VHH binders against Ras guanine nucleotide exchange factor efc25 (efc25). Designs and how they scored, part 17

Target 1, 234 residues: Ras guanine nucleotide exchange factor efc25 (efc25), of Schizosaccharomyces pombe (q9usu1r752to985)
Amino acid sequence: TPEEFASQMTLLEFDYLKQIPSREWIFRSWVSRDSRSAVRNYINFSNCFTYWIINCILEKKNTKARTAVISFFIQTAYKCLSLQNFSTLMSIVSALNSAPIYRLHAAYKLVKAEDIICLSGLREIVETKKNFSTYRALLRKAELPCVPFLGVILSDLTFIDEGNPDVLDSSPHLLSFNKRHRLADVVADVCRFQSSSYEMQSNTDLQSYILHRCRFVNQDLSYLFDKSLSLEPR
Key: E = the ipSAE of ESMFold2; O = the ipSAE of ESMFold2 at other seeds; V2 = 0.75 times the mean of E and O plus 0.25 times the DockQ between their complexes.

## First folded at step 15 (VHH; framework vhh_8emy_2)

Design H1 (from G4 with G104S; at its last look DockQ between E and O 0.61; V2 from the best seeds 0.62)
Fold by ESMFold2, look of step 15:
Parts: structure tokens; C-alpha cells; sequence
Structure H1 (fold): chain B 234 residues (1-234), chain A 121 residues (1-121)
């Protein structure tokens, strides 16, 4: 069911989040691609999951079957919102907004009106304009447990950091202290999310199924778009 | 060690053009999508433009589309932003940023110190 899928995805994503050691937040270990980091592992899982959704929809040969998969993921994303799992929510909406999927007008025509209204509301949450203002407002009101979206956290850390350490700042003592304070605030907030737990029961068979299905998904967007064209020609 | 260094900013009159450059080192430049992000005083960062690793795909914020052009030269590991028809609202520090490689959108894992662009009123 969408409810159980959302619950198990939430447990999987929360485990990835909890596995990130504090030193990675401090040293930004994900910037170097030559070293393995828990942050990069989590991003890779999230990418695989997003493309898995795209593949699930495009594997269906008839329009009614594709509509059923789209509806399933809309309902899953809605449950993720109620679980405060913003990471899975972002992945699902991103997949549904991708060029190969967004263009499937025949399949979307068959989706029930209530699911279309739901998707419209979910799209507002993930809207990137105004620096993710809707998402940030929801995150500020969220109680624990919560899975925040990692992409916004990492971008925030990037824009606090000046990047090249060899460039002189006009007021290095004030900038350095303010920078450390802002960095500490972001890291403390992430640690707060890591410190809680979800009370849902694990379904190891379903979690293993998700991980297995995500492992070798096709992530070639050009290939996937061509497949989309063959299923619903222009 | 990832390094990004922007240059080419300055004080210009409305309607002028500027070309920004970003010198990259410490990573395989051609493997990464790159971005320009700007930040005006007292405002949050605003995404401006992106270009794929190969240079074959470009995207622009609505506010700059048709006026700005992003490009890259992979042999010299350099990213460019050609800014035409500059307006006072384009005044900001401009950063080049490396793509985080997150499928859900434009996110960043590294940026340079930035270069100041000021368009007089």
C-alpha cells in the first residue's frame, strides 16, 4: 500500500540520515569525490530511488497501468508529508516532474481528480523559487521525528562557507566568527533531527525489495525520454 | 583540493555587458554540471544559470533568460557567464558553484569567493 511503502521508505531514509557522523558535517566530507562519505552514499540512494520511480512508470506498456503507478506514488508522497519525510517527498515529486514522466498526458488524464489536486499541493511544497520558502516554513513547524531534505542543508552549508581559503576577507575576525556561528546553527539543527526515532515497525522484506530494485536502475535520461516518446508519441 | 576562482566583475552602467570567468582546479571539470549563483546585499542566494558537464545543455532563471549566456571551455577548465543588457537589479556578488549531483534539482557542494558586479542606478 502507499501508506506502508511511505513508512518503510521513511525508515530507510532515516537510517541513512542517522549514519552520517558529526565529522562529515564539520569537514564537509562530500566535497571530495575521492573519499567515500555517508552523505554521498545517502545522495546516491536518493538518486537511485528517483530514477527507480521513473523506470517503474515507463516499464508499463499500457496507459492504464502507467496511471496506476503514478497514482500510487502521488499517494505515497502525500503520506510522506504526514510522516514529515521531506526527502522521499522531494524524490517522488522530482520523478513525476521529470521530462520523461511530466509529458505523459494520456496517463495523467486518467488519474483521479483528488490525486491531481494532491499532486498540485505537493508541487507547491517543493517549489524552488524564493529559496524554497514553502519547504522551509513547513520544516520550521515540523516536530520530531522528521527527515529533512539533504539538498537544501548541503547548499546552505556551501553558501555559508566562502570556498577558497586563500582569498582574504575584508573583516576576517568578524566574518570568521559569524561564519562559525551560522555553521554551528545548521549542524545543530541536523543533529537534532538525527537524535529522534520513528516508531513504525520495520518490514525487512519490503525494504530489501526497494533496495534491490533501486540497485541497477537506468539513470540515462536521454534513453528514458526516448522510451517515453515510444509509449506516448508526440 | 577543489578550487573555484571567479573574476571579471566590476562597476558598469545600465545596458552594459560583462563577462565573468571561473577558473576551476582540483577535480575533473568536464564531469560536473556547473552553476552561476548570485547574492545581493541582505538577500538570500539566487540561482542564475547552469550548464551540463559536456556543455550541451544550459538553463537560465527567468529573470536573466535572453540576456545572459553560460558557457564552458573544458580544456582550460573555465566556466563563463556573458551578461548583456545589465540592469541595476543584477547587482550582486556572483559565485560559480559545482553541482552536488542530486537528481532532484540544482544544489551545490562548493563555491568560490565570488566576484562583485555593480550596475549603477
Amino acid sequence: as target 1 above (234 residues)
Amino acid sequence: QVQLQESGGGLVQPGSSLRLSCAASGFTFSSYAMHWVRQAPGKGPEWVSSISGSGGSTNYATSVKGRFSISRDNPSKTLYLQMNSLRPEDSAVYYCARDLEYSSGSYFDYRGQGTQVTVSS
Scores: ipSAE 0.634, ipTM 0.848, lowest interface PAE 1.3, mean pLDDT 87
Fold by ESMFold2 at other seeds, look of step 15:
Structure H1 (fold): chain B 234 residues (1-234), chain A 121 residues (1-121)
Amino acid sequence: as target 1 above (234 residues)
Amino acid sequence: QVQLQESGGGLVQPGSSLRLSCAASGFTFSSYAMHWVRQAPGKGPEWVSSISGSGGSTNYATSVKGRFSISRDNPSKTLYLQMNSLRPEDSAVYYCARDLEYSSGSYFDYRGQGTQVTVSS
C-alpha cells in the first residue's frame, strides 16, 4: 500500500536525518570524500532508493505492469507530501523524471488522469525555478515533524554568503562574522527538524525489505536508458 | 584543502563574449562533475551549466542554452565557461561549484569566491 510504504520510508529517512551529529554540520564532513560521513551515508541511501524505483519500473516486461508501478510511486509521493517527507518525495519525482522513465509514453498513457494531475502538482513542488521557491514555501509552512530535503540544505550551506553586504571597503572580520552567523542559523534550523519525532509505528519487516531491495541496485544510467529503449522503442 | 578559484570576469557591453576560468586543487578533479552557478544582487543562486567528470556530458539552463559553452581540461584541473551574446540579465557573480553527487538533481558541496560579470552599456 502506498500509505504504508510512505510511512515506513518516512521513518527510515528520519532515522538517517537524526543520526547526523552536529559536528558534521560544523565541519562540513561531506566535503571530504576519504571517509564516509553520516551525511554521505544518507545521500547514498537516497541515491540507491531513487535508482531502485527506476529498476522496479524497468523490470516489468509489459506496459500495464510498468504503469502500475508508476502509479504506486505517484501515490506514495503524494502520501509523503501529506507526511511532510520532502526527501522521499524528491527521490520519487526525480526517478519518474529520469530519462529512462520519463520517456515511457505508452506506460504513462495508461496512468489514470487523477494520478497524472497529482504528478504534475508534485513536479511543481520539486521545480528548481526561483531557487526552489515552491518547496521552500511549503517547508516554511510545515509543522514538525518534517523531513526536509538534504540537497537544498547542503547547497544553501555552500552558498551562504548571499544577502546584504553592509560594507563595500569591507572589514574581513565583519564579513567572516556575518557568514558564520548565517551558517549557524541554517544549522539551528536543521537541528530543529532533527529534534522532533513521528508518531507512526515501525514495521521492521517492511523497512528491512526496502533496505535490502535498495542494496546494490544498478545505477548505470546509460544501461538503464538502453533497457528503457528495449521496452518502449523510439 | 579543496580550492576553487574563478577568474575572467569583467565589465562588458551587451552582445559581447567573455570566458571564465576556474582553477581547482585539493581533490581529484576528473572524478567530479562540475557546475557554474550565478547569483545576481539580492537574488538566490541560479544554476547555469554542468559538465561530467570526463567532460563527455554537458547540460545548460534554458536561459543560457545556445549562448554559453562549458568545458574542462582535466590535466590542468581547469573548468571553463565561454559566454557569448551576453545580455544585461546575465550580470551576476559566477561561481565554480563541485557536484554533491545526489541523484535527484544538481546540488553542490563546495564553491569558489566567484568572479563578477557585469553587462552594461
Scores: ipSAE 0.624, ipTM 0.843, lowest interface PAE 1.3, mean pLDDT 87
ESMFold2 (binder alone), look of step 15: mean pLDDT 83; pTM 0.837

Design H2 (from G4 with S103T; at its last look DockQ between E and O 0.80; V2 from the best seeds 0.70)
Fold by ESMFold2 at other seeds, look of step 15:
Structure H2 (fold): chain B 234 residues (1-234), chain A 121 residues (1-121)
Amino acid sequence: as target 1 above (234 residues)
Amino acid sequence: QVQLQESGGGLVQPGSSLRLSCAASGFTFSSYAMHWVRQAPGKGPEWVSSISGSGGSTNYATSVKGRFSISRDNPSKTLYLQMNSLRPEDSAVYYCARDLEYTGGSYFDYRGQGTQVTVSS
């Protein structure tokens, strides 16, 4: 069910989030592309999951089967919103917005109207206009527990810089202090999210299935687009 | 060590053109999508443009589409932004940024110090 899938994805994503040591936020361990970085491991899982959704849809031979998978993930993303799991929500919408999937007009024609309306609202949340203003507003109002979207956090950390003065007459001490203060604010927010718990019961069989399936996913977008063209020609 | 250095900014009149450059070192430049991001005083960062590692795919913010052109020269490890028909609202510090490799959008894991572009009335 979309509800159970969303709950188990939320538990998986939250485990990844909690495993990130504080030192990675401070030293930005993901910049060196160290495969031992917990942040990179989490990003890699999220990328695999996104491509897994694309593959799940494209492996279905008939249009009605593809429609059912699309509807399942729309409903899953909606439940993720109610669980405040923005990471899984972003991954699902990214998959549905991908070129191979977005173009499946025959499959989308069969999706019921309430799910289409729901997807439209979810797309507004992930929209990048005005620096993710809709997402940031929702995150600001969110209560714990919550799984924030890592992409925005990491990009925000990237724009913290010692050479970005706030005064007309810049000073090395003022630049260093301002950078440290902004860094501390972002890290404190992340630590706040890491400090809570979801109360849902684990379904280890479903979690293992998800993790196993994600490991073997095809991530070649050009191949996946060609497969999409063969299923629904231009 | 990853390094990005922007150059080519300056003070120009409306309607002028500028070409920004970004010198990259410390990583396999051709393996990464690259971005231009700008930040005006008192504003948050605004994504401008992206280019794939090979240079075969480019994207632009609607505010600059048709006026700006992103390109790269992988042998010299250099990223470019050609800015035509500049407007006062294009005034900002322009940053060269490396892609985070997170699917579904433009996210960044490293940037340069930036180059100032000022378009005066």
Scores: ipSAE 0.663, ipTM 0.857, lowest interface PAE 1.2, mean pLDDT 87
Fold by ESMFold2, look of step 15:
Structure H2 (fold): chain B 234 residues (1-234), chain A 121 residues (1-121)
Amino acid sequence: as target 1 above (234 residues)
Amino acid sequence: QVQLQESGGGLVQPGSSLRLSCAASGFTFSSYAMHWVRQAPGKGPEWVSSISGSGGSTNYATSVKGRFSISRDNPSKTLYLQMNSLRPEDSAVYYCARDLEYTGGSYFDYRGQGTQVTVSS
């Protein structure tokens, strides 16, 4: 069910988040693309999961079956929102907005109106306009436990830690202390999310299924787009 | 040892053109999508443009589409932004940024020090 899937994805994503040692936030270990980076491992899982959704939809040979998979993931993303799992929510919306899937107009025409309205609301949350303002507002109001979206966190750290300071408006020494304060605030927030827990019961069989299916998905966007064209021609 | 060095900024009149450059070192440049991001005083960073590792795919923010052109020269490990028909609202520090390789958007794991562009009449 969408509810069970969302719960188990949330537990999986939270385990990835908790495994990130504090040293990686401080030293930004993902920049070197070192194979020992827990942050990079988590990003790789999220990317695989996004492509897995695309593959699940395109594997279905008839339009009604593809519609059912799309509806399943819309409902899953809505449950992720209620669980405050913004990471899985972002992955699902990214898959549904991808070129191979977005163009499946025949399949989308069969999706019930309730789910289309739901998807429209979810798309507003992930909009990049005004620096993710909707997402950031929701995150500020979120209670623990919560799985934040790493993409925004890592980009924020990038724009605090590296850059050309405005030396005309501030002393280099004052700018350095202000930079450390902002970095510490972002890291403290991440550590706060890592320190909580979800109360949901683990389903080891379902979690193992998800992990196994994600490891071997096709991520060739050209291939996936050609497959999409075969299923719903221009 | 990842390094990005922007250059080519300056003070120009409205309607002028500028070409920004970004010299990359310390990583396999051709393997990464690259971005231009700008930041005006008191505002958050604003994505401007992206280009794929091969250079075959480019994207632009609506506010600059048709006026700006991103390109890269992989042998010289250099990223470019050609900015035409400059407006006062284009005034900002311009950064080149390396793509995070996170699906579903433009996210960054490294940027340069930036180059100031000021468009004033």
Scores: ipSAE 0.670, ipTM 0.857, lowest interface PAE 1.2, mean pLDDT 87
ESMFold2 (binder alone), look of step 15: mean pLDDT 83; pTM 0.837

Design H3 (from G4 with S103L; at its last look DockQ between E and O 0.61; V2 from the best seeds 0.65)
Fold by ESMFold2 at other seeds, look of step 15:
Structure H3 (fold): chain B 234 residues (1-234), chain A 121 residues (1-121)
Amino acid sequence: as target 1 above (234 residues)
Amino acid sequence: QVQLQESGGGLVQPGSSLRLSCAASGFTFSSYAMHWVRQAPGKGPEWVSSISGSGGSTNYATSVKGRFSISRDNPSKTLYLQMNSLRPEDSAVYYCARDLEYLGGSYFDYRGQGTQVTVSS
């Protein structure tokens, strides 16, 4: 069911979040091309999961079957919102907004009105308008436990600047005291999320199924778009 | 190690043009989408433009579309931003940023130190 799927995705993503050592936030380990970064591993999982959703929809030859999969993931994303799992929410909406899926107008026409309204609200959360203002407002009101969205966190760490730049040494990676203080504030906030727990019971079989299905999915958008055109021509 | 160095900023009059450059090193430049992001004093970062690794696909914020042009030269590992018809609201520190490769969105994992663009009024 969408509820159980959302719960187990939340536990999976929260485990990824908790596994990130504090040193990665401080030294920004994800900047290297090394996939051994815990942050990069989490990003890779989210990308695989998003493409897995796209593949699940496009594998259905019947329009009603594609609609059922779309509806399932809309409902899953809504449950993720109630669990304050913004990471899975972003991944699902990214899949549904992708070019191969967004264009499936015949399938979307069959989606129930309630689910379409729900999807519209979820899309507002992922909008980048005014520096992610909708998402940030929701995050400020969220109680623990919560899975924040990494994309905003990592971009914030990249763009720590309070106006006039601090004077820097010749080294491009050297941080001033002011930038180190702001960095510490972001890291402290992330540590707060990492220190909580979800009360839901783990279903190891379902989690293993999700992980197995997500590995090595086709991530070629050109191929997936062509498949989308075959299923719903222009 | 990843390095990005912006240059070409300055003080100009409204209606003027500037061309920004960003020298990249320490990574396979042609494998990454690249961005220009600007930040005015007291404001959050504002995404300006993006270009695909090959240079074949570009995108622009509505506020700069038609006035700014992003380009890249992969052999010289250089990113460019041609800025025409500059306005006082374009005044900011301009950063080149490397794409995070996350959900296909505009998120960043590295930036340079920036170059100041000031439009006099």
Scores: ipSAE 0.643, ipTM 0.841, lowest interface PAE 1.2, mean pLDDT 87
Fold by ESMFold2, look of step 15:
Structure H3 (fold): chain B 234 residues (1-234), chain A 121 residues (1-121)
Amino acid sequence: as target 1 above (234 residues)
Amino acid sequence: QVQLQESGGGLVQPGSSLRLSCAASGFTFSSYAMHWVRQAPGKGPEWVSSISGSGGSTNYATSVKGRFSISRDNPSKTLYLQMNSLRPEDSAVYYCARDLEYLGGSYFDYRGQGTQVTVSS
């Protein structure tokens, strides 16, 4: 069910989040692609999961079957929003917005109206306009437990970090203090998210299935786009 | 050690053109999508444009589409932004940023120190 899947994805993603040691936030271990970091491992899982959704849809031979998979993931993303799991939500919407999937107009026409309305709302959350303002507003309102989206956190750290000038425009003493304060706030928020817990019961079989399937997924977007063209020609 | 160094900013009049450069080192430049991101005083960072690792795919914010052109030269490890028909609202510090390689979105794991672009009458 979408509810069970969303719950188990939330537990999986939360475990990835909790495994990130404090030193990675301080030293930005993910910048060096030669080293192994917990942040990079989490990113890789999210990418694999997103491509797994794309493959699940494109592996279905008929339009109704593809519609059913699309609807399943729309409902899963909606449940993720309820669980405050923004990471899985972003992954699902990214898959549905990908070129191979977004173009499947025949499949989307068969999706129930309520699910299409739901998807439209989910798409607004992931939009980049005004520096992710919709997502940031939701995150500010969120209570614990919550799985924040890593992409915005890492980008924020990139534009705050010690490797850049302390002063951009105005008074250097106030800007330097404010920059260090903002960095501490971002790290403190991440640590706060890492310290809480979700109360859902673990389903080890489903979690193992997800992890196994993600390991062997095709991530060649050109190949997947060609497969999409075969299923729904121009 | 990843390094990005922007150059080519300056003070120009509205309607002028300006070309920004970004020199990259410490990583396999051609393996990464690259971005231009700008930040005006009192505003958060604003994504401007992206280009794929090969240079075959480009994308632009609606506010700059048709006026700005992103390009790259992989042998020289250099990223470019050609800015035409500049407006006062284009005034900002412009950063080149390396793509995070996350969900196919515009997220970043490293940026340079930036170059100031000021457009005033």
Scores: ipSAE 0.680, ipTM 0.853, lowest interface PAE 1.1, mean pLDDT 87
ESMFold2 (binder alone), look of step 15: mean pLDDT 83; pTM 0.834

Design H4 (from G4 with Y102W; at its last read DockQ between E and O 0.67; V2 from the best seeds 0.71)
Fold by ESMFold2 at other seeds, fold request of step 16:
Structure H4 (fold): chain B 234 residues (1-234), chain A 121 residues (1-121)
Amino acid sequence: as target 1 above (234 residues)
Amino acid sequence: QVQLQESGGGLVQPGSSLRLSCAASGFTFSSYAMHWVRQAPGKGPEWVSSISGSGGSTNYATSVKGRFSISRDNPSKTLYLQMNSLRPEDSAVYYCARDLEWSGGSYFDYRGQGTQVTVSS
C-alpha cells in the first residue's frame, strides 16, 4: 500500500506546512533553540520519520524482509514524486542513503531492477549538484498542491543578505531594496504552497499510527550503524 | 544570540595557502555540525565543506577535495578551513554556517558576514 502511505504522509506533511505562521518567515523563529517554532516542530517530525524508516528496515531479521521494506519505501517515494510531495521524498531518500541502510548490499541485491532504476532517478532529484538544480527545476514547474522541501527554502533565507555586485554594491539603499525583493519572493512562494489543498481522503487511523510510531524512534546513528553491521557483516 | 565571525581572508597568488577561522558564540558549538559556504560575485552560494559536532566526520565538495581541510576546536568554539593550492576560481566570500539540523543533508539556519578570499596574479 505504498500509494495509500504516500497519500497520508502527504496530508500529514501539508498540515505541518500550513501551521507555520507568516511571522516565522520574517523573524526566522527556528534559529533560536529556546523559542518554540512551528518550523522546528516540522523539522523534528521530518527527522523522526526519516529515522523511523531506518528502524523499520533494521528491525527485520531476514534479508528478504529487509528487501521488502526497502522496496516499499522506494515505491512510496516514487508516489510522493507524483503527488509533488518533495518533503517526504527527501526524507525517504535520506533514510535509504544513510550509512546504516546504504551498506545493506545483500538486501539491495534482491531489490527488483526496475525499483533500483527508480531509486537512482530519485537520488538524482535530491542531489546538491549546482545548488539543487534538479529539485529546483521540478519545483518551479510544479502546480498546486505541492509540498516543497523546506530545508532548501530555509537555507535560501539564510543567504539573502548580500546585494548583487556592481552599481548595487555602491548604493546602500539599492542593496536594501534588492534584499527585500528577494526575501519577499521566497516568502511569497512559501505562502503560495500553503494556500492550496490536496483532494485525498484522510485516513485518521493510518495517520495516527504514523505519528505514534515516529514519536520515540532511536536516532542514534552510531547505534543504528552497529545494528546494521550485525545484520550484514563487512 | 547566535554569532559567527569569519576571519583570515585576503589577496593571494595562485598556488598559495590561507587558513580561515570562524569564532562562534551564543549557542552550544559542539552540538552543531558546521559548514563553509562560498559565494562568488554574480553566483549563488556554493557549499564547500562540512564537519560534525564532534569533529569525527568531514565532507567536501569535489571541487576542493584534497586541497581544503575543515577542522574545529570545540573548547575555543572555533571552526577552521585550511585552503591549499588556491586557484582563481576559489575567489569568493567565504561564510561560516551553522547546520539546520535536518537529517540527510547540509542545510543552514545561520551564517556570519563572511571573509573575502581573492586569488589573482
Scores: ipSAE 0.730, ipTM 0.885, lowest interface PAE 0.9, mean pLDDT 88
Fold by ESMFold2, last read:
Structure H4 (fold): chain B 234 residues (1-234), chain A 121 residues (1-121)
Amino acid sequence: as target 1 above (234 residues)
Amino acid sequence: QVQLQESGGGLVQPGSSLRLSCAASGFTFSSYAMHWVRQAPGKGPEWVSSISGSGGSTNYATSVKGRFSISRDNPSKTLYLQMNSLRPEDSAVYYCARDLEWSGGSYFDYRGQGTQVTVSS
């Protein structure tokens, strides 16, 4: 069910988030691809999951079957929003907005109106306008537990180091102090998210199934787009 | 160590052109999508443009479409931004940024120190 799937994805993503050691935030371990990084492992899982959704849709040979999978993931993303799992929400919308899937107009025409309205609202949350302003507003209002989308956090950490003008003073000493304060605020927020818990019951079988299915999915977007063209020719 | 170094900024009149460059080292440059991000005083970072690792796909913010052109030279590990018809609102520090490799958007894991572009009033 979409509800159970969303719950178990939330627990999986939260486990990845909780396992990131504090040293990675300090040393930014994900920047070097030669070193092992818990952040990079999380990114790799999230990417695999996004492409798994794309493959699930494109594996269905008839339009009604593809519509059913699209509707399932819309409903899953809506449940993720209610669980404050913004990471899975972003992954699902990214898959549905991908070129191979977005173009499936015949399948989308069969999706019922309630789910289309829901998808439109979810798309507004993930849009990049004004530096993710809609997402950031929702995150500020969110209570714990919450799984934030790490991509925005990692990008924020990248731009705090050098380049933000100091609104308070142009002094070099105060610039360094304010940057350290901003870095500490972002890291404190991440640690706050890591320190809570979800109360849902773990379904180990479903979690293992998800992890197993994601391992070797095809992530070649050109191949997937060509498959999309064969299923719904222009 | 990952290194990015921007250059080519300066003070120019409206309508002028500038070409920014970014020298990359410490990673396989051709394997990464690259971005230009700018930041005006007192404002948050604003994404400007992206280019795929091969250079075959480019994308631009609506505020710069038709005026700016992103390119790369993978043998020399250099990223470029050609900025034409500059406007005062283009004044900012311009950063070269490496892609985080997270699907579905433009996210960043490293940036250079930036180069200042100032378009006089």
Scores: ipSAE 0.729, ipTM 0.888, lowest interface PAE 0.9, mean pLDDT 88
ESMFold2, look of step 15: ipSAE 0.679; ipTM 0.865
ESMFold2 (binder alone), look of step 15: mean pLDDT 83; pTM 0.829
ESMFold2 at other seeds, look of step 15: ipSAE 0.687; ipTM 0.868
ESMFold2, fold request of step 16: ipSAE 0.695, 0.683, 0.700; ipTM 0.869, 0.862, 0.875
ESMFold2 (binder alone), fold request of step 16: mean pLDDT 83, 83, 84; pTM 0.839, 0.836, 0.840
ESMFold2 at other seeds, fold request of step 16: ipSAE 0.689, 0.702; ipTM 0.871, 0.869
ESMFold2, look of step 17: ipSAE 0.656; ipTM 0.855
ESMFold2 (binder alone), look of step 17: mean pLDDT 82; pTM 0.826
ESMFold2 at other seeds, look of step 17: ipSAE 0.625; ipTM 0.844
ESMFold2, look of step 19: ipSAE 0.667; ipTM 0.862
ESMFold2 (binder alone), look of step 19: mean pLDDT 83; pTM 0.833
ESMFold2 at other seeds, look of step 19: ipSAE 0.658; ipTM 0.850
ESMFold2, last read: ipSAE 0.684, 0.712; ipTM 0.870, 0.879
ESMFold2 (binder alone), last read: mean pLDDT 83, 83, 84; pTM 0.834, 0.833, 0.841
ESMFold2 at other seeds, last read: ipSAE 0.730, 0.705, 0.701; ipTM 0.886, 0.877, 0.874

